# Ledger of designs, part 3: VHH binders against Bis(5'-adenosyl)-triphosphatase ENPP4 (ENPP4)

Target 1, 379 residues: Bis(5'-adenosyl)-triphosphatase ENPP4 (ENPP4), of Homo sapiens (Human) (q9y6x5)
Amino acid sequence: LPPKLLLVSFDGFRADYLKNYEFPHLQNFIKEGVLVEHVKNVFITKTFPNHYSIVTGLYEESHGIVANSMYDAVTKKHFSDSNDKDPFWWNEAVPIWVTNQLQENRSSAAAMWPGTDVPIHDTISSYFMNYNSSVSFEERLNNITMWLNNSNPPVTFATLYWEEPDASGHKYGPEDKENMSRVLKKIDDLIGDLVQRLKMLGLWENLNVIITSDHGMTQCSQDRLINLDSCIDHSYYTLIDLSPVAAILPKINRTEVYNKLKNCSPHMNVYLKEDIPNRFYYQHNDRIQPIILVADEGWTIVLNESSQKLGDHGYDNSLPSMHPFLAAHGPAFHKGYKHSTINIVDIYPMMCHILGLKPHPNNGTFGHTKCLLVDQWCI
Below, E stands for the ipSAE of ESMFold2; O stands for the ipSAE of OpenDDE; V2 stands for 0.75 times the mean of E and O plus 0.25 times the DockQ between their complexes.

## First folded at step 5 (VHH; framework vhh_7zox_3)

Design d1 (from c2 with S52Y S102R; at its last look DockQ between E and O 0.03; V2 from the best seeds 0.00; counts 0 for: pae E 16.0 > 2, placed apart)
Fold by OpenDDE, look of step 5:
Structure d1 (fold): chain B 379 residues (1-379), chain A 121 residues (1-121)
Amino acid sequence: as target 1 above (379 residues)
Amino acid sequence: DVQLVESGGGLVQPGGSLRLSCVASGFTFSDYYMGWVRQAPGKGLEWVSDIYKGGSTGYADSVKGRFAISRDNAKNTLYLQMNRLKPEDTAVYYCAKGYTPRHPEEVYDYAGQGTQVTVSS
């Protein structure tokens, strides 16, 4: 039987939640598999970009999903979470489900993973759900496991996406112990449901399962706001993306806009596109705007409008608060092994290896995940 | 740019009614849940009511049965009908935009400048 892999994402699951809260089901999952304690995600640390990095192994500048909100100056197209169905935005890379789908006697399935309901390179998963936040985890799980179990050609790669604890993290802030305990308890129960479902269907022993997330969450406050209106008039620029990494499209001379913003706040770095730090790998794409603003951790960029968020993400990807975790179980993985850190782009070559797929050129390093795999030497 | 402009506030006697309006621009109004929050003097922001893009509504316990939220997507307008007003309802009321269409929880990223509601005899 060909190897099978289920990739699960709980959006916004910060790595240190594992240390600060209880996860009986997830811990059991980890005990029988592997854990990567910290996953360094890509800059910017937003949902669409990082999910696409997981399945492409590419930095954002390379796969072209550079934010949750994008603008292309040539075509005048906009991208957002409410407008994400145009293949134009996704076609700069080939995600793993497409690669898998194109193989003989294989098919892919997806439950609301970003990009999976879009034909990319004229290919879409044989089985997928259109994104609908109102659909329960149970329904998503039932569809995915049904496809994994009964499809012909067999589903060998599947994705499952869930919006929590991200939404709650935004609402309550990650430091709200009372509310986040409740939320994270629910997440753990969902993991329990996942494991139980797989066992009931007889998939547990043969299915490789990765549970991960795209980013973490940092605590925000109404006391930590950067008001751009104090520094520059709205008429001088178009805002493509705002906080915590603002994408600025100048309506006047770029230098003039830059000069008005460069000293706006001691808690915000202002970069011309060509001056964006190399470590971000966030420069070589036309979809990156001429000026970006990067707020310090926990600071929120606002206009005259007030922000209601108590948690946010998108900050410097070196910040621990932005880092998710990765846990995995199945025949490809060791049992009871813990690893400290990998890069989020490293997941792609690992998944390709597990599935026996030839990876497209990517920024991941297979060597970083070798110790997780039973068929590899851990050197 | 996101713009939220509230109107309809004013001075009213206890037991009176007001209807707040919020005109939204700079984003696809119909894709987002919207809400009202308020801030009384010396207090923090308090959630009042929200309405999801699908039309489902929620209310704070303090306003249940008295307030009604609605939206007109064609006009990009959010409404709050406030009946049986109490002195405790005195606050600046803000129209608030949902963070993202994908979030099922009540999370806002923008709020307008607000409109003053004063309930006093």
Scores: ipSAE 0.034, ipTM 0.397, lowest interface PAE 5.5, mean pLDDT 93
Fold by ESMFold2, look of step 5:
Structure d1 (fold): chain B 379 residues (1-379), chain A 121 residues (1-121)
Amino acid sequence: as target 1 above (379 residues)
Amino acid sequence: DVQLVESGGGLVQPGGSLRLSCVASGFTFSDYYMGWVRQAPGKGLEWVSDIYKGGSTGYADSVKGRFAISRDNAKNTLYLQMNRLKPEDTAVYYCAKGYTPRHPEEVYDYAGQGTQVTVSS
């Protein structure tokens, strides 16, 4: 009976939502499984980079998805939320679903996890949905459970991605208790539906399920804006990404651009690429631009216009507000165990262990997650 | 497939005006900054103007105050209003997707087939 794993992401699920809101279904899931209270993600704390870090175990500089918006100066290619299909961007790493389905008698399934509709190293997930944000959670779940239950060769690794609470976190901000309570209640109901569906289909007892997220969310305000147009004419640079980490490609001498920006705001750090702090592991890739601007928590970089966002993410990965959680249940996992912190890159070698896969070289540490697993000694 | 279709060029006298349009398809228009580049006879590509996805605009010094770039995201259309045209503005004008720096050959992802603008007496 080959081990099976379902990896679920609820985008933008800040770790402390678990303490500050009610989750009867998720708490039942945790009670019968394991919880990691904080997952330290990778900088930049954005959706595409962190989802790829989960499935590759690599820092952004190593897997090449360095932001949600990227530019490659040699090939002149551009990547964005809506322009993400070129394998060029993804081919600097091998995600776990590729490794999994290349094993004898195994396949992989995906419901919209970033990259699963791209032929990475000429290999696309065996069963997948093309990304479409209009497709309901129920339809995504129905496809995943159908593939888990009926495929030959059997699906042993599956992913499921959902856009909330990220979308609502941007719209309302994490401090809007009334609106976020409604949003998080709906997400807890979806988790209840997921568990109930797996039980009704006979999958629950032999399927390992990880529920996690890519990042958290912090409160923004119209009182915390950094107006780049007031510091520098945008004709002097090309803007690759804006907020909260701006990626700046100078059109003129880069020292001149740096000097115009360095005193723009006390709430923004300006880094030449060679000066980016080592703790970010965010330097050794050509897709990282010559100058980055890193806003302080809760500050928004704008181009002389208002921001409609009341919440955002992408800030320094040392900030607790940027950290998601991880919960897991299944035959590989202990029951009732809580763990304080892991690194998001640690998830990959743990998943490889559960599935019996040889991990590719990565930045994760299996020892950080071994206490979650029943087959490991943990003192 | 990405397509950019320029129109609105023609022959005008010095001091005249033209309005160029670029209809885009095959990508999510509102997610990209867009620009105009031009190529005069026997010359390389010259950056003219760009507009960021948030609406901020940039202009080459040679056209600032005379040209106005705009976009309509609902119609997937980029515009260039060209006023007080000079003979030196004679060129093929290309709509460009992505980034349009001073060195357009290094940054822009795609350009259309172009529309001819001729300014002569």
Scores: ipSAE 0.000, ipTM 0.245, lowest interface PAE 16.0, mean pLDDT 89
ESMFold2 (binder alone), look of step 5: mean pLDDT 82; pTM 0.840

Design d2 (from c2 with K53R H103W V107Y; at its last look DockQ between E and O 0.37; V2 from the best seeds 0.00; counts 0 for: pae E 17.1 > 2)
Fold by ESMFold2, look of step 5:
Structure d2 (fold): chain B 379 residues (1-379), chain A 121 residues (1-121)
Amino acid sequence: as target 1 above (379 residues)
Amino acid sequence: DVQLVESGGGLVQPGGSLRLSCVASGFTFSDYYMGWVRQAPGKGLEWVSDISRGGSTGYADSVKGRFAISRDNAKNTLYLQMNRLKPEDTAVYYCAKGYTPSWPEEYYDYAGQGTQVTVSS
């Protein structure tokens, strides 16, 4: 039978949580598998873009999911004004579950990974749950394991998404050790339940499992606000996305809007689209607006004075606070190996290799992940 | 503009009940997670309860069995029924909105001015 892979994301799991909190179950998983201590994600460091980068191997400008709120200047479509199930937004790339289930005698299953309930290129995941944040991790896990064990054609690629610790990171901030310790202990217990369920069902020895995340989290404060209304009248632009990367569509001459914004705060960089730093790979898509504003770490762009967010993400992808980790276990992976870093786009070609799939053109480098894999020379 | 207006707080004796209300405007209320957070004197914000678009509820351990969250989408109103109140429930209670209609990128991105609940004597 073909190799099998389960891809798991715990949203907003900052890499240094592994060093600052206790994870007995995750550490046992790592001990018998591999760890990549830091994964360099893509700009902007938001949930939809980075989850799609994992499964396509593409920068955001290339796969077209450039933010959580979007406007397509060519078609005049609004992401926030239409459901996120419109394939228009997702069709600029082919995610791995589509490629997988189009192979002979293969299916894909999904428990709420972004995009898996969308018919991308007229193809939706073979088995999937419609997104509903009220569904427990246990129910998501039960469905995924049932599909892995009982489906015809067999499920060879499965995804599982969980909203924590992102939700709690926003609510409490990453520096709230009391609340974050409680949250992260619950996540570790869920990882223990995952491993135990796979063992009980006889899946553990022949299933490859990747546990990773899309981004980290940084501390916010009412003392670190950037009030756009103090710098520019809202009638001069349309706001497509706000914080920490604001997307600005000018209603008047673009240079006039830029000039009103450029000195708004020393804690914010203002870019004309053509001046966005090349290292972001965030320029060549019509969904990227003519002006973007990039707040410094821990600063919040607001339209009014106050914000109740205690943690946020979306900042510069060079910031360690924005980086997740990757752990993996299974027959494709070494045991007891630690690796320093990979790029988040490198995960896609590695997964394609494990599944025996030909990757679509992408920005990842297979060579960066060779040392994790038992069938590769690490030299 | 997004507005969340809390009401229904006040002074109550231990064992008493209060019902908090939050009237929302400036967004499509039925599309978002909604919740209650509180701030006791000298403490940080504490999550109390939330409710999904589909009506699924969550509660902090300290209030489970005593508090009930509900929503009326036709009236754009969030409620918190608080029963068997204790002195430790004394706090400012804030109504909170999730940011996006589809994905829980930001759990709560906007909160109101709060309503004071005082449980004493």
Scores: ipSAE 0.000, ipTM 0.156, lowest interface PAE 17.1, mean pLDDT 88
Fold by OpenDDE, look of step 5:
Order: sequence, then C-alpha cells, then structure tokens
Structure d2 (fold): chain B 379 residues (1-379), chain A 121 residues (1-121)
Amino acid sequence: as target 1 above (379 residues)
Amino acid sequence: DVQLVESGGGLVQPGGSLRLSCVASGFTFSDYYMGWVRQAPGKGLEWVSDISRGGSTGYADSVKGRFAISRDNAKNTLYLQMNRLKPEDTAVYYCAKGYTPSWPEEYYDYAGQGTQVTVSS
C-alpha cells in the first residue's frame, strides 16, 4: 500500500501552549510519535502565507502568497480571505497535494486548507470542501477519513484545517487563562476525536498524521497602538495590509511617504522594499508593496480607530510567540522522540519523502527532520 | 467616510423582543465582516454577535439561542433580532465593521454611535 499522510492544522496554536495548558489527548499522540517543540514560521506570520509554505516548502516571496491581503499593481487584482479563488495568486508554486494528485493511483483530499479549493496549475484535489467556517470539525473529519478509507484511486494525501485556537486567540488574547483554557480543552478533545475516528476505521496504524499550526499568537493591548494618521494623511497612500505588518502603496512620491512614516513610532520599523531585512526572505516578489511597516511584538498598527483585538500574529518570525509546534504519528515516525526546532519550510521535503514524491525546488532542508523519521539516520 | 447608523433600540420588558438595524455607508458593506458589540453601564465593551462576509455567524454564550444576526448586502444593513430579552441585556449596542486583512476571524475598526437597549420591568 502506498504511504498515506494526513496533515492537520489548528490555526494559531502557539508552541508554548503545550507548556502552559493540559492536553491529555495531544500528549498521548506525542508519546506514541514525535514532537517538534518549536517551528519557526515564515515572515510574515500570517495564515495564508504560512499554510502555503507548509505545503510548498517555500518562503513567501517565492510561492507568492505574501499576505492574507494582497494587491497586484499590474493586474489591479486583490487577494483576501473573501477573494482567494483566483489561481493567479497560487500558481507561482506547486503545492504538495497537486504533486500527489498527478501521480498514478493516487488522489488528494482536503478539508478547508488554504488553496485546496482552487485549481492550481489546472489541478484540484479529487476531494475537497469549500471553506466554510460554520462546518463542524466532526463533519470535516468524517469527510477526510471517509476519503482516506474508501476512495479509488486511494487518497494518499489529505489536509484538515481548523480555525481554533486562532479565532479565540484574537478575541481573548493568549494570556486570558480562563477563556483560552476552555478553548484549548476543546482543541484537545478534537484531537481525541481524530485519534478515535482513525482507530475505529482501522487507519491509525498505517496512516501518517502530522498535527501542526501556521503561527502563534501574541498579546495585544489598547495601550500599545501605533496610529498612522498621526504621521501621514490617509490620502497619501493606499493600505493593502495593516497590522502588525502594514503594506503601504504610496499615492505620492514613495520617498515622501517613507519620510513621513520612518519616525512615526519607536515601536515600528519602516522599510522600503529594497531595505527589508534579508532574514525575512520577503523582498523578491512584485506583490510586496513599496513600503512595509513592521510593528514590535504586541503593538498594533491602527488608523484613527481603536482595535478590539486582544491577540494578533504576523510579527517577526523570530519571536517565540509566533512559533507553532509540530507533532506526528505513524509508521514513518519514531515513537517517543522530541526535537527542539525546525523551520516551517522543512515540513514539505519531509512530507514528500514520506509520500515518495519528488519535491519541487524548495527552501526546506530535509536534514532538519531526519531524526523524526525511522528510515533515516539521525546525524 | 465610514458611517454606521444603528436604530431599533428602546425600552422593553423582560421577555420582550427588539430588532436592531445598522445601515452602513462609506465602504463596500459586502466585503466586510460585521458584528454587534454592547456596553453595559460600568462595564467594558462586550462582543455579542458577528457575521462573516459569507454569512457564518457567531454568538456570545450569553445570547446564544436568543439573538440572531443577519445581513442584507443589497441594503447595506446589518440586523440583530433580540428575543427573550433580560435585564442583563441592557446596554448600548454598537454596530461594528470588521477589518479585512484577518483570516479566519476579523476584528473591528469602526463602530456606530450606538443604540440604547433597556430591559426593565
């Protein structure tokens, strides 16, 4: 039987939640598999970009999903969570489900993973769910496991996406122990449901399962706001993306806009596109706007309005609060092994290896995940 | 300029019903996540309900089963049907506009002037 892999994302699951809260089901999952304690995600640390990095192994500048909100100046197209179905935005890379789908006697399935309901390179998963936040985890799980179990050609790669704890993190802030405990308890229960479902269907022993997330969450406050209107007139620029990494499209001379913003706040770095730090790998794409603003951790960029967000993400990807975790179980993985850190782009070559797929050129390093795999030397 | 104008508030007895409306202007209403928040006397802002661009709804536990949020994009109007009202529902209710660059959940960047809802015997 060909190897099978289920990739699960719980959006916004910060790595240190594992240290600060109880996860009986997830811990059991980890005990029987592997854990990567910290996954360094890509800059910017937003949902669409990082999910696409997981399945492409590419930095954002390379796969072209550079934010949750994008603008292309040439075509005048916009990208957002409500407008994400145009293959134009996704076709700068080939995600793993497409690669897998194109193989003989294989098919892919997806439950609401970003980009999976879009034909990319004229290929779409044989099975997929259109994104709908109202659809329960149970329904998503049932569809995915049904496809994994009964499809012909067999589903060998599947993705499952869930919106929590991200939504709650935004609403309550990650430091709200009472509310986040409740939310994270539910997440752990969902993991329990996942494991139970797989066992009931006889998939548990043969299915490789990765549970991960795209980013963490940092605490925000009304006391930590950066008001752009205090520095520049709104008529001088178009806002393509805002907090915590604002993408600025000048309507006047770029230099003039830059000069008005460069000293706006001591808690915000202002970069011309060509001056964006190399470590971000966030420069070489036309979809990146001429000026970006990067707020310090926990600071929120606002206009003349106050933000109600108590948690946010998108900040510097070196910040621990932005880092998710990765846990995995299955025949490809060791049992009871913990690893400190990998890069999020490293997941792709690992998944390709597990599935026996030739990876497209990517920024991941297979060597970083070798110790997780039973068929590799841990050197 | 973004404008949100709430209406429909008033005085009602416990167990009664009200329907709030919010008319939006100055932005493409259909492109935004919308919600209702409220502020009771002496308390901070509390999230009540929201509705996504696609029509997905959420409710605070305190109002689940009693309140229903809806939107009419053709009329640029947000609604909140409030049934079985309780004294603890007394507050100024604000219509709130979401901010687009967040997925899957948006936060609010504008609110209206609010409409007073008073539930009292």
Scores: ipSAE 0.007, ipTM 0.272, lowest interface PAE 12.1, mean pLDDT 93
ESMFold2 (binder alone), look of step 5: mean pLDDT 82; pTM 0.842

## First folded at step 7 (VHH; framework vhh_7zox_3)

Design e1 (from d1 with R102W; at its last look DockQ between E and O 0.03; V2 from the best seeds 0.00; counts 0 for: pae E 12.4 > 2, placed apart)
Fold by ESMFold2, look of step 7:
Structure e1 (fold): chain B 379 residues (1-379), chain A 121 residues (1-121)
Amino acid sequence: as target 1 above (379 residues)
Amino acid sequence: DVQLVESGGGLVQPGGSLRLSCVASGFTFSDYYMGWVRQAPGKGLEWVSDIYKGGSTGYADSVKGRFAISRDNAKNTLYLQMNRLKPEDTAVYYCAKGYTPWHPEEVYDYAGQGTQVTVSS
């Protein structure tokens, strides 16, 4: 029987929510499986880039999804969360569902994971839902479980994406204990429903399930604004992305734009592309703009004096507030094991191992995840 | 569907004034930057002015001090006040919706039919 894997993302689930809130259903899931307490994600710590890093094992500069908003100067194409269907953006890498379904007697299914409704390398997920945030978790789960049980060739890799707690984290901020406890209780109830559904369908014992996230969330404030208009006029640049990592395409000499920005705020780092820190692995792609502005944690880059944003992400990936967790259960995984940290790019080669797939070249290290797996020595 | 309907163009003498309007529908107007782009006869599209969702404004050097962009979010309407018009301002003026909240340069699928401005003696 071919091994099967369900990859689940709850967007914006900060790792320390596990310590600071109660998750009876998720804790039962962890107790019978594995936990990675902190996953070090990739810079920038945004949704599209990190979801693609999970499924490709690549840094953003290597897979080409370098932000939620992008511009390609050669083709003059634009990418956004409402304009993400052009395969051009996705074709610099091969995500695991493509590799999986091209194998003999295998297919892939997807409920709204970023990119799964795009024909990447002329290959779209065998079964998929077009992205629509109005579709309930129950409907997403029903489709995924139906496909796992009833498809020919069999679905061996499936994905499930949910927008919370990210949406509420932006709205309330992670420090709003009252609202976030209500939101996170609902998330835990959904995890309980997921496990119960898998048990009722006879999938629970033989399906490998990973529950993870793409990034965390940090608190913002009206007292922590960086007004870009106070430092530089619009006419000197094209703004590709704004906050907390602004992507600046100069309309005049790049050095002149840099000089106008370099002292704009002590709470913002201004980088020429060649000066972006090597630890970000965020330099070697044409989609990375000539100047980036990186706000300090909790600071918001704005073009006016007000912002209603109470929580955000996208900051330096060394920040613990930007880190998600990973939990997993199934025949491939140990039971009751906790691991401190992995890199988000390590998830891809681990998934390939579980599925018996040859990984494409990637930035992950299989050895970092060996202790999670029953068929490996924990060295 | 996004719709942008420009009006207020016409024939005017050098030194004259015009006020362009653009009524928007099919999207949350207050969430997006908006702009004006023009196309002179035989020329490509030229950025004229924009206004960001929070009200900050930008102008091409050729129109600074003569043109004023504004928006009325309650009426989903973008304006361009054009003063001290020159023959070089002769063009079709298009209202443009930002491609995303932060990208001012894609206007093709979200521009109206435009409104002709002719500055001639």
Scores: ipSAE 0.000, ipTM 0.335, lowest interface PAE 12.4, mean pLDDT 90
Fold by OpenDDE, look of step 7:
Structure e1 (fold): chain B 379 residues (1-379), chain A 121 residues (1-121)
Amino acid sequence: as target 1 above (379 residues)
Amino acid sequence: DVQLVESGGGLVQPGGSLRLSCVASGFTFSDYYMGWVRQAPGKGLEWVSDIYKGGSTGYADSVKGRFAISRDNAKNTLYLQMNRLKPEDTAVYYCAKGYTPWHPEEVYDYAGQGTQVTVSS
């Protein structure tokens, strides 16, 4: 039988949640599989960019999803979570489900993974759900597992996306033990449901399952705000993205805008596009705006000093608070193995290997995941 | 530019009612999660209520059963019906535009100037 892989994302699952909260079901999953304790995600550490990095193996500058909110100055198009269906935004890369589906006797399925309800390179997943936050995990799970089990050609790659604990992390802050405990318990229960469903359908032993996330969450505070209005008149620029990485499109001279912002806060770095640190791999794309503001961890960039965020993400991808985890189970993976760190872009070549797909050029390093795989030598 | 203009605040006795309105402009109102937050004297911002694009609503425990959020997308207007007001509801109330990347529960990136609500005997 051809290898099958289910990729699951729980949005905003910070890696150290595993240390600070209890996850009976996830721990069982890990015991029978592998754990990567920390996954260094891509900058900016936001949902759309990182999810696309997972499935492309590319930095954001390369796959073109550089934020949750984007603007293309040439076409005058806007990208947002409410306007994400234009293939224009996605076509700078080839996600793994497309690659998979182009193979003989294979198909892909998706339950609300970013980009899966869009024809990319004129290819859309054979099975997919349009994004709808109101759809329960159960329904998503049922559809995914049904497709995995009964489709012809067989579904060999599937994605499943869930919005928690990100939303709650934003609302409560990641350090709110009371509320986050409740939320994370629910997540663990969902993992239990996933495992149970797979077992009931006889998929558990043969299906490779990866559970991961796109980013973590850092604690924010109303006492740590950066008000741009105190530094520059809003008429001087267009805000394309706000916090914690603001994308600034000047309406006046860029230098003037830069000069007004560069000393706005000691807790915010201001970069001209060409001066963005190389380590972010966030420069070589036209969709990156002329000026980028990067708030320090836990600081929020605001207009009019109003923000409800007690937690946020999108910060420097070197920050541990931004890092998710990866757990995996299945024939391709060892049992009871823990690994310290990988890069999020490393997931793509690993998945390609598992599925027997030739990867597109990517920024991942297959060597970083070899120790997770039973058919590889761990160096 | 995003603009949110609140109105409807004022002085009311305990047990009284107020209806807040927020007129939004500068963005596609119907596409966004909207909410109300408040700031009491000496306190930080507190979430009060929210309403999703599809009309689903949420409330803080402190206001459940007393407040009702609604929206009129045709008018780009957000409402907060506040009943059975308590002194502890005294605060500046802000209409807030949702800021969310691909999740059902959102935080906010823009807010209005606020409207003062004072509940006092």
Scores: ipSAE 0.006, ipTM 0.294, lowest interface PAE 11.5, mean pLDDT 92
ESMFold2 (binder alone), look of step 7: mean pLDDT 80; pTM 0.822

